# VH-VL binders against GMP synthase [glutamine-hydrolyzing] subunit A (guaAA), part 3

Target 1, 190 residues: GMP synthase [glutamine-hydrolyzing] subunit A (guaAA), of Methanobrevibacter smithii (a5uk20)
Amino acid sequence: MTILVINNKGQYNHRIQRSLQYLKIPTELVPNTLSIEEIEAKNPIGLILGGGPSIEGAGNSEEYIKHFDIPILGICLGHQLIAKAYGGQIDTSNTESYAKVEINIVNDENLFSGLAPKMEVWSSHKDEVKSIPDDFEILANSNLCDVESFKHTEKDVYGIQFHPEVHHTPKGSTIFENFYEICKKRCNND

## First folded at step 1 (VH-VL)

Design f9 (framework fv_felzartamab)
Fold by ESMFold2-Fast, scan of step 1:
Structure f9 (fold): chain C 190 residues (1-190), chain A 126 residues (1-126), chain B 107 residues (1-107)
Amino acid sequence: as target 1 above (190 residues)
Amino acid sequence: QVQLVESGGGLVQPGGSLRLSCAASGFTFSSYWMNWVRQAPGKGLEWVSGISYSGDSTYYADSVKGRFTISRDNSKNTLYLQMNSLRAEDTAVYYCTRDYGEYTFSYDWGYYFDYWGQGTLVTVSS
Amino acid sequence: DIELTQPPSVSVAPGQTARISCSGDKLGDKYVYWYQQKPGQAPVLVIYQDSKRPSGIPERFSGSNSGNTATLTISGTQAEDEADYYCQAWDSSTYVVFGGGTKLTVL
């Protein structure tokens, strides 16, 4: 009944937990070093992979992405880890880092429900997804980044390059609420 | 444990060339920007060059543009600096450094170096 | 083009507080980083993003950055803190910029 936030050592992982707690979503922030068995023992209904300084610092995150069949949301580094796990390519952004960016929502089903056609987000990253994996579709883009958000075509696996957990993303809480609805629906379909 | 080990320094005549190498271990080398920073004898630190995760983006201090080339081989966990047309003022200890951190929501948030190698001395002298 | 200015030397008695300044135009609008270099050794990061300490750096090291000046503060200075200290910032025109360095003498 809990969404686990995987701590990938970025500065905002604790804010993801706090955002979920404010929304009354049961959550626990856990180290990215937990084994698959330890994650399974907690019986999560969804995973959020937090931001972090590097792919090397991501611990067991890629193993979690490949093993679990519950909904997964990757934020910033988590977004890039999902792309990497499924065979996409990550490289240095051709655009400068921005505090605020306006994203265009091209698919407003599920994760972006209630947010189309555009939203202001807080973005902080050196790298970006340059090519999406097979079986993924783009959910949002900007004039600065082609892949601001994506989803697996069949699985509930989502990535967002920006940070919904900071106050500079005014409607970021809606993304967490939408992800929770995805998790509850999956759980109820057993 | 992160380790950066430089090699390739030595004595070279003005106008000559040298290639420096930096062997990285203890981390996923292909996930980090890497830099070269130098220090002339008795002087301060001077940034020389930087390279992105993939090696596709490179950038240089004005003092070395057109003469130095930074590159990397991610399959060998190795960073390189090819130095051509060397001048007396290029004499310095050259440090291999790892760039660490995320951008912090500022356009001007820059690079910093969490690990440095021991350095390799390059002496350009007749 | 930003230039970072540090005093060439600072002297402090053991147990007293050392303060090393780093000045640049509108430096408080940028992140500042501090490195310690002991004779014959490579630099070591002691402060990142103005005020944060890496794991393993003693809590007596702290940093601040406001207006035109960033400051590295070492409280209860120990003999082992004797070293050269360099500040660093990023500039869109010249990329990585270092201060000229400050030699800290303890005693």
Scores: ipSAE 0.000, ipTM 0.450, lowest interface PAE 12.7, mean pLDDT 85

Design i1 (framework fv_ifabotuzumab)
Fold by ESMFold2-Fast, scan of step 1:
Structure i1 (fold): chain C 190 residues (1-190), chain A 123 residues (1-123), chain B 107 residues (1-107)
Amino acid sequence: as target 1 above (190 residues)
Amino acid sequence: QVQLVQSGAEVKKPGASVKVSCKASGYTFTGYYMNWVRQAPGQGLEWMGDINPNSGGTNYDEKFQGRVTMTRDTSISTAYMELSRLRSDDTAVYYCARDWEYYDSGGYWFDPWGQGTTVTVSS
Amino acid sequence: DIQMTQSPSFLSASVGDRVTITCRASQGISSYLAWYQQKPEKAPKRLIYAASTLQSGVPSRFSGSGSGTEFTLTISSLQPEDFATYYCQQLNSYPLTFGQGTKLEIK
């Protein structure tokens, strides 16, 4: 019953792992160079794609997004990688975001359960999703970014542009708890 | 400016309990986990556990499970570590240490440390 | 539990010497390794975090290297004030574990 955190070499991947451990969610931080077979051998119930400095440095993350049918949560770069994998457009933000922002939660089902209508989050990104892929819906937006969070309409594939794993996102742990519930529900056949 | 100040030395009898305090100042107390580490005379550092001051959630090393309790009081920015059923081999200096958070580093690291509290268990 | 093994346990060196202390993790810990210096009767002081990032205010003669399971702390030109015990710590997974320590004595 393990959630694997894919290390995309960003500064906050260690924090994702520690956040899950503090919540007593079984987890392991793994390099983004593992083969699909190596990931399958670890038998995860969910994947979290961490942040990173560039799409070019994301290793096998896009292959993981396309191959696995378990729930996936993309954080920052991971959010952008999901958009790219499904045919969305990523481009430089009008304003580089390195600050606290207030997001508006449009849909509070599942991932944002208990967090509506607004949430303070930490953003640290240069690029953003400019056009969401087909079969995706926006879950949250802000004055600085139109796509703060999205999900696939049929699959448990979620993206968030902000960082729930840092102190400046005070309710970030709730997002991890909600994602764990999504993973457990999909794993169980009972 | 960031500082951790611990309570004074304690002398206890075997079987007693001891409660050590760690008062934080110069930062948002509820934003950073607090760790407890001990060091017996002439021995190395031993991690005991941590507490999330915001939620009160704790993680303990299995060696201390059942006789350690970590708590906090957010109104006075103070963390506590209570160790019960004391034995002579619990004689040690007990330290609190903050998980250091800086967004450029991306991780949790022990800084600062409290000055230490000497606990002596003797009959 | 991840076991941290330091070598050597004791080390004697002369002022000006290059000193290397090693730390091995029983499992991969990426770069989630810190080094601490502890002087007699004092609390530990963090020297290095993230395996190789030097703490502000620590002299540049200290450096850290390594990733995965093998790590080193190097003092390029030993000074008298470097007499201390040095500890490594993994912060990759619970329980958080320390090496047993290396006591550095100047000859």
Scores: ipSAE 0.007, ipTM 0.520, lowest interface PAE 8.5, mean pLDDT 87

Design i10 (framework fv_ifabotuzumab)
Fold by ESMFold2-Fast, scan of step 1:
Structure i10 (fold): chain C 190 residues (1-190), chain A 124 residues (1-124), chain B 107 residues (1-107)
Amino acid sequence: as target 1 above (190 residues)
Amino acid sequence: QVQLVQSGAEVKKPGASVKVSCKASGYTFTDYYMNWVRQAPGQGLEWMGDINPDSGGTNYDEKFQGRVTMTRDTSISTAYMELSRLRSDDTAVYYCARVPWGYQYDSWGAFDIWGQGTTVTVSS
Amino acid sequence: DIQMTQSPSFLSASVGDRVTITCRASQDISNYLAWYQQKPEKAPKRLIYAASSLQSGVPSRFSGSGSGTEFTLTISSLQPEDFATYYCQQYDSYPYTFGQGTKLEIK
């Protein structure tokens, strides 16, 4: 069983795939143009929506978010796409972020297990989530961004605004390991 | 005494396939990714793809997708690169090169040890 | 794909000279850049990784600098064994791409 990485054409999508391979997590990087049927045929246990230059270039990502009940992790643009799909608001940040940022972990269950209370992350984004959807809760914040991470209150749908797949996020591999554990628990398959 | 030793020169006709080997020694074969890079006569370097020797997972440059296959045999610490449907413009020296793998390496993606190269000539 | 452009393509120099080769990336690659030396009929040898980290065993006359889109390889005092072709390579994203090379020739 595999986790599929949806290529939203950002510069780090290949590093998501490589990070999972390094951790020995079965994975495949796929175009964001695949149909729902094509994704289902690959029988994934989870989806990671990668970063990208714009929402307009996100292909079928919003359709994937709305259709699939398996765990979903959105990274950077993927985080924003999840917020948009569920009715949140995205807008331009007061300042562009291309730096290490210290995030405060508010909820360390599941995705942030072993990472509280704070971690340094690499941030590379112009837009941010200004208003989270009603059925979501904030998992992490920073001085630069109120919504560094969120999750659906009932579904295994997570977003992170930062990049765990780059070496400048020293504990980023733990986020991928935690997401894999979420996928395995949901799959409940021996 | 880390070294990568490649198979000998090959002469092929257009349409044929070639399979180049790269035998590793002096390190744990499964701890490093193996990359393949080619160089046409008098030209620069061109990345073809890589393989994780532990899992067998591969990444290919789009240009070679559908014609290249990278494999390995962990029992003899050897990686292979097979290129099919050969054309005259596939004439090149083919190199294997290793990369350390992991978040802790700022050299992840930079080739530290190279094989000696295998000359493949495609002519009718 | 990230395009890597090297300048100059050919450079003629004398032993003892300070030599500078530049490499430009078509987009920001942070510090994910390596430099290689290749002698005729030989495989490339890594000199520099992470833009400025000197490979163990490489003479200190070699140095790298730069970040983002502009990078430089410097040889502070050229030696006879340094006449070779030099390549930069980005490893920020797949596919990995190389500059076209700079051939360093004796004057």
Scores: ipSAE 0.011, ipTM 0.535, lowest interface PAE 8.8, mean pLDDT 88

Design i11 (framework fv_ifabotuzumab)
Fold by ESMFold2-Fast, scan of step 1:
Structure i11 (fold): chain C 190 residues (1-190), chain A 121 residues (1-121), chain B 107 residues (1-107)
Amino acid sequence: as target 1 above (190 residues)
Amino acid sequence: QVQLVQSGAEVKKPGASVKVSCKASGYTFTSYDMNWVRQAPGQGLEWMGDINPSGGSTNYDEKFQGRVTMTRDTSISTAYMELSRLRSDDTAVYYCARAFDYWSEGYYDYWGQGTTVTVSS
Amino acid sequence: DIQMTQSPSFLSASVGDRVTITCRASQSISDYLAWYQQKPEKAPKRLIYAASSLQSGVPSRFSGSGSGTEFTLTISSLQPEDFATYYCQQYYSYPLTFGQGTKLEIK
């Protein structure tokens, strides 16, 4: 029952791995260059797409998003990669984020269970999702970003623009715990 | 505009403790981890640990575990590194350094000016 | 711990020379590698991050390359102000570790 963390080369990808290990969630940090066959061989119950410096550097991440039907959580660049893979629009933010931000949770089912109505998060990004794909709904917003989090209406595919893996996001571990519950429920129903 | 200003030089006897301060300005103090790095005379750089100033969580190199304590005071944007049970081989320049953000072109790596700690032989 | 080994430990060169310093990690660190320059009695200054990204304000004669376990820092045309000690550092895994340093000295 392993969750694979896809290393998109951002500063905090190793922290995602450590956060899961601290929570006793089985995990591996893997390069974003692994083939679909190599990912399948590891039998993951979920994928977390980490942050990174650019969409161009995301390796096989879009292929993973399109191929796999297990739960997927995209963090920062991973959030943007999910939007791109499903036909959304990414563009430069009006204000560069590199600070603590308060987000409003508009839907607290599953991923945000126990976190409504608001939470403090750490944000470090220049680009943001300007237009969500068809069949996605917004889960959280802020004064700085209209799409802080979203979810596919039918699939267990989630994105968050902020970083739950840093201590600057005090309740970030709850997001990982909630994602693990989503993965376990999906696995047990198969 | 980012500045890290450290406390002045210290001379200590073996067995004593030293507490070095690092006052940050020009950025949001709680948004970046603070690292502590030392350098013995004529030697290379040695990472000691870091602290997340928001939550106060720390990571220490095992070499210093049990002797080092890193803390911060968010009301005055100041980080502290305390090293106890000093030995003569703790004689070094101690630096604070703001953690860099490797994906943001707008961020810079900033270091304090260093604090010389001398432990009598 | 991840061990970082630099080669050479000492390098003599002349102004205008092309110099290359190598850094080897004991295990794969992807591109989580930074290069620092330290001048005598000064704090270090970051030159390169993410193995190949040039820090703002650093002259373009400096460049970094590599991934996995083998990394290089290149100075394409050495200037008088470049005589310093250079350090690589991995930030892939705790504890963070530096190479032993390469002292670049005038010939």
Scores: ipSAE 0.006, ipTM 0.486, lowest interface PAE 11.2, mean pLDDT 86

Design i2 (framework fv_ifabotuzumab)
Fold by ESMFold2-Fast, scan of step 1:
Structure i2 (fold): chain C 190 residues (1-190), chain A 122 residues (1-122), chain B 107 residues (1-107)
Amino acid sequence: as target 1 above (190 residues)
Amino acid sequence: QVQLVQSGAEVKKPGASVKVSCKASGYTFTDYYMNWVRQAPGQGLEWMGDINPDSGGTNYDEKFQGRVTMTRDTSISTAYMELSRLRSDDTAVYYCARGWYYGSESYYFDYWGQGTTVTVSS
Amino acid sequence: DIQMTQSPSFLSASVGDRVTITCRASQDISNYLAWYQQKPEKAPKRLIYAASSLQSGVPSRFSGSGSGTEFTLTISSLQPEDFATYYCQQYDSYPYTFGQGTKLEIK
């Protein structure tokens, strides 16, 4: 019962793996160049799409988003890749760079369970989701970014623009625990 | 090879403004943030702010807010730092330094300009 | 703002010595710490990033360690070209802040 972390070449992908390991969640960090068949052979119960420097460098991540029906969590670039895969728009952020921000949690079901009403997070990105896809709802926002987190209305596909895997997101481990619970519930119902 | 080349030394009177340039080459200018750091004679390093050359978005240290303006011109890969209402204690060497916007390598201040000496005296 | 304090502010050493410089952050900065070397009238050069990662081209005698609030830069066998001022810098949160510097002088 493994969650695969897709390495999109960002600074923090190894920290995602380490965070899951400290929580005793079975995990493996894998290259974003693996084929769909290679991912399937590992029998994951969920995918986390890590951060990265560009959409162009995201390898097969968009194919993974479109193919797999297991829960998916996109972090930073992963969040933007999910928006792109479902027809949303990504553009340059007017105010975002490397900053601590307070997000407002507007929906605390599942991914944000135990974290409402507000959470301090670390943000490290130049682009943001400007327009969410039709079948998505916003889970969190901030003064700096309208779409800090979103979810597909029917699928277990989640995005977060910030980094739960770093120390300066103090309650980031709860997001990973909550995602693992989503994955286990999905697995048990299949 | 990455290079950051800054404009020449400036001598200003109190109350004047100074605009320092930093021309980048050897990489895609819009892929990295540009930071500005100053150093008063015999003193340590002080961060002033940064700019995202792609968006033009800026972050300033509160100490400089209202007096500093950071801009860029993507057509010539050049960043600018303008400091207004100069005081004698603004006498310093001003550096530009490249920052990583996001990536697997931590490029926070991996390349620096040679520095621009700004002297403010009456 | 996060305050960065270096110890010592000055130290004297001889070629071949093992030298350690300490940097303390006023709050937890994880590993978001860099070390710089600055020679007189020159721009700083980055030696270490992410607390312990050696910058490409920097000699292996330089090493960094630490996490949270306590960090060290070590030079295992001091060479003549190493006499300079060293600065730590946090990049955990804005505004980015530097230590006051440690001037390494010849005994």
Scores: ipSAE 0.005, ipTM 0.477, lowest interface PAE 12.8, mean pLDDT 86

Design i3 (framework fv_ifabotuzumab)
Fold by ESMFold2-Fast, scan of step 1:
Structure i3 (fold): chain C 190 residues (1-190), chain A 122 residues (1-122), chain B 107 residues (1-107)
Amino acid sequence: as target 1 above (190 residues)
Amino acid sequence: QVQLVQSGAEVKKPGASVKVSCKASGYTFTSYWMNWVRQAPGQGLEWMGDIYPGDSDTNYDEKFQGRVTMTRDTSISTAYMELSRLRSDDTAVYYCARLYDYSGEYYAFDIWGQGTTVTVSS
Amino acid sequence: DIQMTQSPSFLSASVGDRVTITCRASQGISSWLAWYQQKPEKAPKRLIYDASSLESGVPSRFSGSGSGTEFTLTISSLQPEDFATYYCQQYNSYPWTFGQGTKLEIK
């Protein structure tokens, strides 16, 4: 019943692992170079794709997104990788975001359960999703970014542009708890 | 008590390599990032890179990419920083420093080694 | 890379003075900023982390403030042992970067 955190080499990936450990969620931080077979051998119930410096450095993350049918949560770069994998557009933000941002939660089912209507989050990114993929819906937006969070309309595939794993996102642990509930529900129903 | 103890001073010729050690005690070595920072005589602090001893994940400043290698030995709780193809302007005091990153808390360098003086001269 | 600029680079003061050192980031770093004190021939010592959190054992005359791009270290009543070089450091994004340092000397 382990959630695997894919290390995309951003400074906060170890924080994702530690946030899950604090919540007593079984987890392991793994390199983004593992083969699909190596990931499968670990029998994860969910994947979290961590942040990183570039799409080019994301290793096998895009292949994980396309192959696995378990719940996936993309954080920062992971959010952008999900958009790219499904045909969305990523480009440089109108304003680089390295600040506390208030997001508007437009859909509080599942991932944002208990967090509506607004949430303070930490944002550290240069690029953003400019065009949402087909069959995705926006879950949250802000004055700085139109797509702060999204999900696939039929699959348990979620993205968030901000970092729930840092203390400047005071309610970030709730996102991890909610994602774990999504993973457990999927596992029990399959 | 938490302590980082570094190896002794080194004098090297241009083109040589130097390997500095940093031995940790008093905490779980594999749970903290180990950073390397240098300071040339009369100059400021310059970050070189870090290593996570739990899995050997490394990050290097682009200025040192290709010349620096950071490793660790978990059996003796020791981190190493090796700098190759030394130049006279690599003369500096080299420090190791740990960084804690856990569950929403991210603090800068709370514990530093005493420093290792590396002199590069012909 | 995020450039950290300190002001002033050199400061002359007397015991009992209130001194202020400023640090500016070239882009927003929220509160991901630390302040260090370095005495001659010694390793740096962390005074402040998360812009305003005082390290345990550091005298209360030291305080930090600021967020985003502008940060301040204040010593409310300077003591003889406070004459040192002070550095700010951002830990928002790799590579970690330091200010150039502020040398605080006795008048």
Scores: ipSAE 0.011, ipTM 0.510, lowest interface PAE 9.1, mean pLDDT 87

